VHH binders against AFG2-interacting ribosome maturation factor (airim). Designs and how they scored, part 4

Target 1, 202 residues: AFG2-interacting ribosome maturation factor (airim), of Danio rerio (Zebrafish) (Brachydanio rerio) (q8jhh5)
Amino acid sequence: MPGSALLSLQQELRRGFEALKAAKDTFDGGHAECQELVSSLGNLAPQLKALKQVQISETPLSGFPCLQQRLHYKLSLAVDALLAKLAEKMAALQKVWDAFAQQVFTVVQLYEKNTDALDISVCVSRSAVCPSVSDMLEWLQDADRYYRLQLMQSRLLLQTLTPTDLTSMETAPNRWRSVRSARQEERIADALCQVSIFLETE

## First folded at step 1 (VHH)

Design l05 (framework vhh_8fcz_2)
Fold by ESMFold2-Fast, scan of step 1:
Structure l05 (fold): chain B 202 residues (1-202), chain A 126 residues (1-126)
Amino acid sequence: as target 1 above (202 residues)
Amino acid sequence: QVQLVESGGGLVQPGGSLRLSCAASGFTFDDYAMNWVRQPPGKGLEWVSGISWSGGSTTYADSVEGRFTIIRDNDKKMVYLQMTSLKTEDTAVYYCATETYYLSGEFYTYSPFDYEGQGTQVTVSS
């Protein structure tokens, strides 16, 4: 039945956009939480620089042996703790993207399997209450690509964060803000707005 | 060019186990999620399992949950599918697949070799 193929596709599209909504909520919150952690790392960089340049022998602290080593150790533990928290947040983002990507995979696979059964006029037809199948597929694929790239860029940035590279740590807050695209975020918000009635009618 | 080579299939009795392997080359393996898909006789392609780029997240089709385990080794550029408690319904050609995208913003959801009958045959029969 041609109508059966369309209904199955619409059901998987709804699942895809529910997964996108979850991904957007998680990425928005996760990015903000990671921004706080990365800002803390940026604040530690000047402290590590100051420690590197301190002349303990010429300070009141010269009476405490291994003080520089102990201070460095404590700051390094703080860096490690923040990096561990970032890794945990990244794992949560990865999990949500994996779920979203699997739904996009399922929808695209179903569309491809039924390409001959679906009329072109049906796939490009738009209404006030329902975007076209073609538009919805494009929006899901665009969002999947965007979140994949954001995760890749975030991972690469995280890999540069080490107490031995103080410049990378100090610039990390600005670099972290740059992994998000305002244009792509707006496009995702617009897509979710356009499918809101479509999602409510199930 | 993405290259994926599946191996490890064979004939096994119901309740048996097999481990499938996928050797990847031609792309930055650590940056892509990997999937196993299968085609049973007389049926279309069926997604089986997925694993994130880092191996930190795994997903499974309901039909294999609790019986199959997907693992990746990024150092060796390998993906594995450990299959236990095999059923006659698991009989299929198994393919390793990665998500690739077109320059236009579209993406493939499976290996281009899937259509050429590549992969590894798993037959569960007594």
Scores: ipSAE 0.000, ipTM 0.117, lowest interface PAE 19.1, mean pLDDT 76

Design n01 (framework vhh_nb_b201)
Fold by ESMFold2-Fast, scan of step 1:
Structure n01 (fold): chain B 202 residues (1-202), chain A 124 residues (1-124)
Amino acid sequence: as target 1 above (202 residues)
Amino acid sequence: QVQLQESGGGLVQAGGSLRLSCAASGRTFSSYAMGWYRQAPGKEREFVATITWGGSTYYADSVKGRFTISRDNAKNTVYLQMNSLKPEDTAVYYCAADRSYYLGTWSSPEYDYWGQGTQVTVSS
């Protein structure tokens, strides 16, 4: 039966994994939504390239005043709208990660504060009902690092998305897809599966 | 929370230039759209310019072609380069941060966080 220090730590671990569940759900949905927005940007890049290369004044369309300027304006507005939506989605992901990271920080600090009171054999012990404290701390810290890295890489990618760098816009869908790690996503899903009974039993 | 601090204001003659800086501290600067507003004596606060995280810029009609907004996310700083200054540009300039992608009508203070302001005076 766990002691008072272990019970307090288990309560913080439960809060940490509930925050992880929320983070995973938001990042899964947010990544998919951003992928759609980035795919739209990728589709606009060839259109902007074609408009820049073509001299409309030398085509049958040259009979229609300001057509090239109108097309450029329309495409520029579409790019701006998509980038604004991406910024909004990124801000939402950042908020969720901030909350999750704070919970991870709290549980790690509680563990460190109580290391003298916690028997190492208790911290590494696993059962059918409860993963070890050590495993759970590792899983939360790994997930925190993964989402932090994903946000960092996503922000760097977003920073390269400008109408002046059409190659970056065109390759953005593939680069966005590469920000997620199938291995890390599977590890997080596995961790949540392994703590499912622990989260229920309080 | 985000704390914003403006700098770079001062007295300049008509036709001159100034560069305003806004340094951000506290919570993640990189998630915010950043903007500049100004308030002249006895007038309402009005929109000047905004920049999203991705670099998309929007300007008030009165400053288009004269002012340029930019950001340096590594330095947590946003800049307003003001060229061809006019006496009517005289105002206290405020830095603002907003997590939303849509800033409303830009005539209202819809931003999450505001700086203390920096005075710009353009003499004729």
Scores: ipSAE 0.000, ipTM 0.114, lowest interface PAE 17.2, mean pLDDT 76

Design n02 (framework vhh_vobarilizumab_d1)
Fold by ESMFold2-Fast, scan of step 1:
Structure n02 (fold): chain B 202 residues (1-202), chain A 124 residues (1-124)
Amino acid sequence: as target 1 above (202 residues)
Amino acid sequence: EVQLVESGGGLVQPGGSLRLSCAASGFTFSSYAMAWYRQAPGKGRELVAGIYSGGSTSYADSVKGRFTISRDNAKNTLYLQMNSLRPEDTAVYYCARGYSSLWFGEYQPYFDYWGQGTLVTVSS
């Protein structure tokens, strides 16, 4: 039962960082799983190119064009299965980010509502067991923006994955690796480390 | 819900022309390869013509030069223009959605979405 604006804000900050831990775990695992799926798509592109080349030509043997079309169908099934799995992984990432973003919104709204009662000296005060309110708000907002951007870039990438654009499919593994920022990942890890004692204390 | 509705079938004399239409709904039409199949009495289904999402086309040898497949992505409609019709073209014509944007062969158990068909009779 908090008696002050600061205690209420600290409670919501704790929930924010708990949501951040969940988001980090899901994005770390989800990105790796998506990388495997995208790599599989990249491996199918040369096979589709080969079939497309042969499909333009009819062989002297009757029935051969139908066989090539059936092979193309089989590869199309494999591509669609991988795209369906990617969509499922993206939906899971979206759900976890939605929960995290909502909690960040709640914390920021509480801070803004109480700005008149929370002067800058209170918000920048630090201790061995509690980072400043200002630092914690900044870290949560930075993480929210980073994961939102990563989701947006990943979705744009997924939208370019079509069997008719084999070059996009072939280059997708390299493009997928680039949506992560080592610097931002390190900053999130550091923030979680700095709040570790804060999350254990009330 | 994916729906494919064929129309335009009918009775025509040898050497005549007919245009089939397939109205598609319940999916992003422009993203899929589409095909026309036919089935004559007592025979299996035969791939007649196909069109990739990008507009590239493929035809069975029996119809090449006589039939033209086309699509109107704004209207979500697939067409088959049939010229120089022959008695052996008599069949029920089916609209089919490809599994994805890629072309596929004749393999009936894997077609998730087929239309009900439209009958074309070439009387001689």
Scores: ipSAE 0.000, ipTM 0.099, lowest interface PAE 17.9, mean pLDDT 77

Design n03 (framework vhh_7uia_1)
Fold by ESMFold2-Fast, scan of step 1:
Structure n03 (fold): chain B 202 residues (1-202), chain A 124 residues (1-124)
Amino acid sequence: as target 1 above (202 residues)
Amino acid sequence: QLQLVETGGGLVKPGGSLRLSCVVSGFTFSSYWMAWVRQAPGKELEWVSSISSSGSTIYYEDSVKGRFTISTDNAKNTLYLQMSSLKPEDTAVYYCARESYYDSSGYYPLFDYWGQGTQVTVSS
């Protein structure tokens, strides 16, 4: 029946947008945390370059501070620690997106399964308290594609971060900032605003 | 653009003296710890001396203590290394360096900017 199909779909849409709220909060916070870590890597790149530019000697001075080897060792430890922390943060973002994507998939499948039971007029109808089913499906799918792309671009960027590619490390902070789209972030914020009353209904 | 320029190197006999100067531009060096680092032919970089941003805390490598004096002139934005009782083993390229004690992952005494270096040769 159309009524029961619509109610089931609305319940899954509510779960989808609650998952989107969780995803947005986690991605906003996680991106900011990763920005700090990537900025630290960017700051280490000039130090690695400076150390390499003055390096001519192969053998440490016996009985004196082995500054070059000690600095290289400390820089390598710092890079490894930052990369490990970035990997940890990326794993957390991936987990949250996986949960969100699964909810979006569930909503879309339920809609497709019940297409014959849902009138188009029902799917495009909008009120002051409830966006249309079509709008809500589009917003969830757009957010899913956006976060998937952001994760892909972030992972590719992190794969370029090695102590042997100092230019990639130095430019990483700017490249990390560019994986977010201000336009898409605004669209997600707007969608969440528009469904706020709908989410409070049940 | 940040720039560190060393001058004052040269050839000197054992027991002689030299004064190295490092003029910095593009930053307020009184906000940073500054250092002298040297590299002898065929050897690794060796830290020589560091001075705090206030000039009140100074450290020396053991081999140069009592012979070298690090100082700053904030009005001239210049770092100095006064070298006395020079020995053949002091022969090296001497670099002026800015220290960074800031890292969000921890506290690392790293150098982020270096000068071009000035050659000091101590030979009879």
Scores: ipSAE 0.000, ipTM 0.088, lowest interface PAE 20.5, mean pLDDT 77

Design n04 (framework vhh_8emy_2)
Fold by ESMFold2-Fast, scan of step 1:
Structure n04 (fold): chain B 202 residues (1-202), chain A 126 residues (1-126)
Amino acid sequence: as target 1 above (202 residues)
Amino acid sequence: QVQLQESGGGLVQPGSSLRLSCAASGFTFSSYAMHWVRQAPGKGPEWVSSISGSGGSTNYATSVKGRFSISRDNPSKTLYLQMNSLRPEDSAVYYCAKDTYYDFWSGYSPYYFDYRGQGTQVTVSS
């Protein structure tokens, strides 16, 4: 039918926003789960630091040297387990972003292939049930860029978390909270709201 | 069924080195911390060393620190103890032990292990 290029592009945009919904749900949940794990690391770091300081100070407690060694081991084991769990969560987030990024790439390529068949008025026109093609492409690309940046910052933060760097573990909860942008999260939520009717139409 | 088999013990002179091995089966090796424990004749058991499931964390008894090194090869399901600068007081039966289940969120685990092997004899004598 006439306008088949626009219809194909709109169909691919719908797939892109369905992928964005899945990515948002997974990143929202994953960030919250990682926040709990990182908070646990933050709580363990002061305990490990205190045990190390007692050993350095040479302040012996009668009857407790074996208990202190065992406690240090238990805390170190807990740190290892939390770091392993964080690595698992990060791998899952990476996989979901890869799928979303591929959908964004696909819709952008389809748009570029059909640029000569689409005039500017078609790409910028809005209706009560359909945002403009231009707006939708911008929103998908902005979300892709944001999640890519969030993953990179999260990985860099996690690379600083080693059992020997207790200060990095102690500050990790505050650093983890700063990885998300309230402004960008609001932008994504707004975009999904604006496309809600579009996703249900045709 | 959990099985642990130690090997590598023997009679050596003071100042010598030995490497002990422990072959594990019947559980997911990489998911559990492992320990080396020794017992000399007429004495109670003494904890020697521990290693986390990933191998990222190790701990040693003060009596062996700087001389012994614990390691693991998760693909081969084998635990190792490299013993350097051996002393007569290191003479004992050496056991590898599997850690008990621990609550991941609480970080709590009793230091007592649920399984140990039959042991390997180390004798350091002139």
Scores: ipSAE 0.000, ipTM 0.094, lowest interface PAE 22.5, mean pLDDT 77

Design n05 (framework vhh_8fcz_2)
Fold by ESMFold2-Fast, scan of step 1:
Structure n05 (fold): chain B 202 residues (1-202), chain A 124 residues (1-124)
Amino acid sequence: as target 1 above (202 residues)
Amino acid sequence: QVQLVESGGGLVQPGGSLRLSCAASGFTFSSYAMNWVRQPPGKGLEWVSGISWNSGSITYADSVEGRFTIIRDNDKKMVYLQMTSLKTEDTAVYYCAKEGLYWFGESLYYMDVEGQGTQVTVSS
């Protein structure tokens, strides 16, 4: 029955947007947590530079050369610990995106399975309480692609961060902020606003 | 998060005195050594003075020995640098720094610098 195909699709679209809402909240929080870790890495770079600029001749300690090697080693361990935490946060975000992507895939497959039962005029129809099926499918697919690209760019950035490249560490906070697209974030927020009544109705 | 806020700098004539202050937060202040370091215009960071967690060990760079005094107040989470007989060569941005790494013997060599510093200019 053609009407039942539309109702089934609308139910899966609701699940898709609930998954998007959850994914957005998790990615927003996760990005903020990673921003703090990356800021800590940026702060360690000037400290490593400061260590290298300490005047040895004014130091009263015996065995100073061995101590300097130990200090450098411990600072490198601190960098490695922060990078490990970033990798852990990135893995968690990947799992959240995997779940969202699977839900988007499910909605798209249901639409494709029922294309012969769905009147195209119904798929492009809009109301005050329900955006068009076509618009909703495009918004979910756009969000899926955006989060995938964001994860890819984040991983590429992390690969540039090493204890031996202080300039990369120092610029990391600004580069991390650039991973997010203000335009795409606004589009996702707008899509969730556009479907808010649709999600609250039966 | 470790936060260190330096203050008390200014313009002073040679032979003058200044007292620098550093307010610390975000860590157990009484458990760490504190240091003062400075950066003269166009030069790298120079270690100035260090004080252990309980004030039991105090050290100074040869260039400031006998002219500067480092003091800490664990109750107020403050470290101070009392500077006397200032010279034009003391002109620098002064930073306070937490012990960030390894303590060896009675002296500290690495510092955790988090603040913007305070400018000291010695000029007539």
Scores: ipSAE 0.000, ipTM 0.083, lowest interface PAE 16.7, mean pLDDT 77

Design n06 (framework vhh_nb_b201)
Fold by ESMFold2-Fast, scan of step 1:
Parts: sequence; structure tokens; C-alpha cells
Structure n06 (fold): chain B 202 residues (1-202), chain A 124 residues (1-124)
Amino acid sequence: as target 1 above (202 residues)
Amino acid sequence: QVQLQESGGGLVQAGGSLRLSCAASGFTFSYYAMGWYRQAPGKEREFVATISSGGSTYYADSVKGRFTISRDNAKNTVYLQMNSLKPEDTAVYYCAAHPYGSFYLTDSSQYDYWGQGTQVTVSS
């Protein structure tokens, strides 16, 4: 039935936006936590670079190889610890996106399954208390694509972070900041604002 | 360079169980979504199950409650545990890999890599 198809779709749309709220909170916090870890890596890069220069340029410390080796070992352990924490944070973000993506998939599948039963005028109709089905589907899909892209770019960035590429480590904080799009973040916030009354009418 | 190798297929009686394995190499397995598809003679490839890089799963209605997909990132392997097998489950089962997996993508053409397949035959 068209009426029961719309009701089911609206219920799944509500679940989708609740999942989006949870994803946004987790991604906002996770990005900030990763920014701090990446900044720490960036700070260690100049210290590792200085030790490498000591080894190459024969500064006074190049006469003490055991001290240089111990310092390098300690800095390498710190890098490894930070990279491990970043991997852990990325895994948590991936899990949250997976849950959100699954919910978006469910909503889109339900819409596709009931396309013949849903009149186009119903799908584009707006009210004072409810955005159109078309708009809501677009917003959920846009958010899904954005977070997927953010995770992909973050993973590619992390793959470049190695103790042997100090330039990549030193520039990582700036590259990490560029992964987020202020415009896309604002659009997600706007979408959540526009569905606020719709979510209350369960 | 990229390889997906299925194993564990065979002949089994209705109501029986099989566990399929897919060993992956040549890509960063943990970042990929993995899926199982099947194809009976003369039919198109049919979706069976998928598992995201984070472990979220989705199943075709025809296998939900009977099949379980899982992965072991340390072994670069994805599994399909098949219980309560029916004659209708008879098909060649294919392992597939998709980068940065999303269950939003329903088309099998979205999967980058495919295995050679393993035959499952369920006798009545």
C-alpha cells in the first residue's frame, strides 16, 4: 500500500538521521583527537631530523654513537605508539561510518523497493514540519559520501606516515586539517536542523 | 598481482553445512569490503552477503539467518558459514573485494576484484 510504504520509509529516514547525528558527533570528536596525535607526530619529526643531521654532519654528538642510538630508539618508540593510537582511532571511525552507511543503504533500498508505490508528488512535497522525501534521501546520501571520502583520505594520509619519511610526518598536521570540508560540515548541520521537527514526530 | 582464492566448496546433503574461505593477496585487505556472490547455471550473478572493513554485515533475504559472513584481517581471509543448506543454494560461489566498502553500492560492477569461484552442490 502507498500509505504504508510512505510510513515505513519515514520510519527508516528517522533512523537514518539519528544515525547521522551519532556519526557527526563521533567524527567531530575523532577528527579532533586524531589532529592532536598527528600534531604530536609532526613535533617528533624535527627531533628525528636533527638526530639524522647529527649522524650525517658530524656535529659534536656524532662522537657518541651509543647516545645517538638510544635517542633514536626512544623517538622511534614514541612514533610507533602514536601511529598505533591513530590506527585505533581510525578503526573506531570506520566502525561508526559502517553503521551509518548500513542505515543509509537500508533507507535507499526501501525507497527503491517501493518506487512504483510512491507518487512523485509525495516524494517532492514539503511541509512546515517535514522536508521532502527526495531532499532527505539526498542529504543522507551526501553525508554518507562525505564521511566515506574523509575516511579514504585519512587512510591514504596515514599510509604515508613512516619514520623513514620525516617530511611527510612534518607536513601531516596541515594535511590532516584539510581532510574536513567546512562547507560539507555546515551542510550536514543544516540538514539535521531541517529534520529536527520530523524526528520528534515518531 | 591481486588474487582472491576461494576454497571449501563441495557436495553436501540438504540440511548440511559448509564453510567457504577466501584468501586475499596483493592489496591492503583490512581497508576493503568483502562480498560473496553466487551464480547457478544459466542465471546472473546473485548477491549473497557482504562485510565492511569495520565488520558490519548485510545479507540477501534468501540466506539471512542461515549464512554468516566473517573476516580475519590477520589472515587476509573472509569466510562464509553456510548452515541449513537447500538445493536452491547450489551454485558457484565467488569472493569479491570492493575498496572502502559501502552497502549503499548494490551493483556487482562496483567490486574491483573477483575470485575464480568454488562449486557448492546441495543434493536433495
Scores: ipSAE 0.000, ipTM 0.157, lowest interface PAE 15.8, mean pLDDT 78

Design n07 (framework vhh_vobarilizumab_d1)
Fold by ESMFold2-Fast, scan of step 1:
Structure n07 (fold): chain B 202 residues (1-202), chain A 123 residues (1-123)
Amino acid sequence: as target 1 above (202 residues)
Amino acid sequence: EVQLVESGGGLVQPGGSLRLSCAASGSIFSIYAMAWYRQAPGKGRELVAGITSGGSTSYADSVKGRFTISRDNAKNTLYLQMNSLRPEDTAVYYCAAELTGWYPYQTSEYDYWGQGTLVTVSS
């Protein structure tokens, strides 16, 4: 029953693109929030470097015991608080990607189990209301690969951010911006636009 | 809303040891940097030891090599192991929780203090 198999696949594709919408919203917001946090880290690194150059005995505060230790401790607190917030953001991104990846796997698995019932002419046919099955499968798989790579690169970057490596902290904002691909972001936006009517016909 | 309760203080002879504990209740212990401060009679509060959320430690010169700060995030508990105690270590010891806030929040809104626990080093 080719028609029945196609309807089942279309329902799973709808769930896939709803999951993609959720993933896009979370990754867009999460990336922006993380960018602000790593910018704060970049601004804090020069302050830690400057503290090491200060001769406390040359200042009006030179008479206060433990002042240098107190200042260093306060700056270290700021760094670790920002790193903790970044870790929380990364955990949220991981959870959303896991849900999306599972849905993509379900759609692909359903397609593969019904290949005998879904010939190539069915899978490449398109209309003004519904993109082809082939195009939709490709878009979901491309988005899954992109977000998996983005998450991996973001986690690797986060692992280089330590209070002892001030150069990595200073360059972090530039490195964080490079994790996203403008081309891939546009392709995901275009795919969601092309399936908008398809998603409304449920 | 974070509550900090210190314990483990007492009277000890010079050269003795004590372990202070600070039990935290409330929302999230693991994201806070934690510290031990002390205040001797007639003196201001001084930082004794600090530990960041990531586990980095800092110590006052007077206690380096003698005191060890540690945390157990699963138990929401901060510790201070005090060895080779001296009469000059006599003070009320305070637990503090601090959240830094360049972004998005002000640190002063999230700093918490315990009521203190008395440590007396005397023969």
Scores: ipSAE 0.000, ipTM 0.159, lowest interface PAE 15.7, mean pLDDT 77

Design n08 (framework vhh_7uia_1)
Fold by ESMFold2-Fast, scan of step 1:
Order: structure tokens, then sequence, then C-alpha cells
Structure n08 (fold): chain B 202 residues (1-202), chain A 124 residues (1-124)
């Protein structure tokens, strides 16, 4: 019956790493797409600042009444459109993380329910095709914490993006780029490499 | 000091309409994304609709899309939810919520400054 517990745990671990693969693909693509949108916001902020400070009456365009107001309105609509697209992409990232987090929770719960049936020597043993249960649990939990932190930091950044705070919009591209950790990304890629045979073998 | 006051709820027949209002005081309205969230008897809080701090972007839960319209009047510091084609499943206490400083998640976990709520009952 202990063998049945281990097989069930291994099956849930496989589902966990399949969910991690999906999360990684979505977060990698989503972060890149959001970087483009945030860069566009950064480019609009100096233009909006300039419109606040310029004296149209002192330029060659001074003969066109309401030009400054019309340009400001057009740029404000562009900001709204970009923020809406960012919100949509963040929602997609949240859904993928929710699915992954639920799967991590499921495998941890299964491990905890069967802790008395699982010998510690079984949990730390490794083979050429299967990392240890302990290693796999650690990797899934580490990835869950990383993506949760990345989503939190991304949301905190987005919450500072308002049409009234142009300095936050201008600095957003650099702040967005800083949300990803090269070290943590490498660790996730390495974990997926180490479980590649385990995921294919049944 | 920061306050949200919801009004406009009541009893309505299926297929009817109601307009909910949320009066916001103590802050600059355009700095905040605003949302409507509801709680049906014995159920979890459910996000209904959101509007961006600039007022240009709106989002809806699938079950209310096409039936509900969220809008703001910045001069009156008021958030609205126009509800049409109401169903018994729409029966709930409706809350006005905000998250400071712009865009926020569609779940309820990051919401601040919850109001007192207004009861909507859809029954014959």
Amino acid sequence: as target 1 above (202 residues)
Amino acid sequence: QLQLVETGGGLVKPGGSLRLSCVVSGFTFSNYAMAWVRQAPGKELEWVSSISGSGGSTYYEDSVKGRFTISTDNAKNTLYLQMSSLKPEDTAVYYCATYSLGYFPWDTSGFDYWGQGTQVTVSS
C-alpha cells in the first residue's frame, strides 16, 4: 500500500511539472509582450509632460486653437488602450499561475497525507530517470513562490501607472525589466531539464 | 475619511433593471481603478466589473457581459453600475471597491476601501 502511495505521488508530481512547463511558457511570452506595452507607456509619458508645459501660442502651431487639448486627449486614449492590454495579459498570467499553484497544493497535500506511509529513504532516493521526491517537491514549491512574487511585483508596478503620475510611467520600462530573476529562471529551466525523462516515462 | 457609499439596490422582477451608485469621498477619483463585487447568500465574493482610473477601459465577468454597464462621473466622484435583464442569480449584496494607484487584479484580494454594500433582490 506504500507502493501505491508513491505511484500516486509520482503521478501528481508529473502533473505539477506539466503545469510548470505551461506556466513557464506563458510567463516567458507574457513578460516579453508586457515589456513592449510598458515601453510604449514610457514613450507616451514624456509626450504628455511636454504638452502640459508647452506654450502653443509661442510655436508655429499657435494658429490652431485647441491643438494642445486634442493632442492630450489622443495621448490619454493611447495610455488607456495600453493599460487595458496590460491588464488582459496580467489576467492570463494569473490564470496560469492559479492552475499551477493549485497543482502544487495538490501534490503537497498528497505528500502530507501519506507521510507515514512514505519512508524517508524512498523520498530522498534518486535514479537515472527519476529525481528524488524531495528534490521535485522543493523545485515545484520554489517555482510557485517565484511566480507568485513576480505577479505581485508586476501588479504593484501596474498599480502605480495612472495618467496623473507621469514619472511612474516614464520609469516603468526599467522597473518592469527588473521583475524577472535570471538566477530563478535558470533554476526553473534546470529543474524541467532534470525531470524531462521522468515526464515521458510511465 | 476615505469613504464609499453604495445606493440604488432594491427588489426587482426578473428581466428588470436597476442602477447602483457609489459615492466616493476623501480622494481624487481619477487616481483609482474602481470595481463592483457581489456576494450572494452563502457564497464567496464574486468580482462583477471594473473600470480603469482614467475611465477609458472596462471589464466584465462573463455572466454579466452585455447585461451590465459600469461607468463613472468624475465631476460627482460617483461610480455606477447599470444592470439590465436581471436574473434571480444576480441576487446579492453589491459592494463598491477600489484599489489605489491605477490598474489592479480582477480578484478581490487586492481591493481597498470596501463600502457598506447595497442589497439587490431579483424575485417575483
Scores: ipSAE 0.000, ipTM 0.166, lowest interface PAE 14.8, mean pLDDT 77

Design n09 (framework vhh_8emy_2)
Fold by ESMFold2-Fast, scan of step 1:
Structure n09 (fold): chain B 202 residues (1-202), chain A 124 residues (1-124)
Amino acid sequence: as target 1 above (202 residues)
Amino acid sequence: QVQLQESGGGLVQPGSSLRLSCAASGFTFSDYYMHWVRQAPGKGPEWVSSISSSGSTINYATSVKGRFSISRDNPSKTLYLQMNSLRPEDSAVYYCARESLYGYWTPSGEMDVRGQGTQVTVSS
């Protein structure tokens, strides 16, 4: 029955947007935490670069055979600790996106199974308290694609962060900020605003 | 004012022991790796030993390993070097030096902070 199919779809759409709310909160907080870690890495890069340009033999302590190796090791440990923390944060974001993506898949699958029972007028119908099924599906799929791309770009950037590539490390803070799209963030915020009443209605 | 003040040097016979002390002031001693460096007359500086901020990581030059022991007391802001089985070739001015956690060198190219030194002479 068309009514039954629509009610089932609406229930899955509600679960989808609850998952989106959780994803948005986690990604907003996680991105800020990662920005702090990446900023710390950027601050270490000039120090590693300066150390490479120091000639120990030209100092009054030129007979100090391990000093440069010790300093480099200390800075490398700091870099490794920050990279490990970034990996932990990325894993947490990936986990939240996996849950959201699975819910989006469930909604889309339910819609496709009931396409014959859902006419186009039902799917495009809007009200002050309920966005159209078509709009809601588009918003969930757009958010899924956005977070997937953000994670992919973040992982790719993380792979370039090594103590041997100081230029990549120095520019990392600016590159990390560019991973988020202001336009897509606004679209997700607007979608969540538009479904707020729908989420409170059985 | 950041300062390191060495003491405990002197004239001793071969086979004797000495304990050097380094009193730190003007900075948070417990945040820094510390080093002992020595310089014999007519020779360049030679690194002797290092100790991490917590005391968990310790290293020695091959020439002193097994004879010297580095230690620190963070509450008293003091670095120590226990020198056993002293040899004539250990005769030098011994300097306490601070390693920057950020890896920066002073504009002069020396370690971030270095003391004025304490003379150790091992002679019969």
Scores: ipSAE 0.000, ipTM 0.082, lowest interface PAE 21.5, mean pLDDT 78

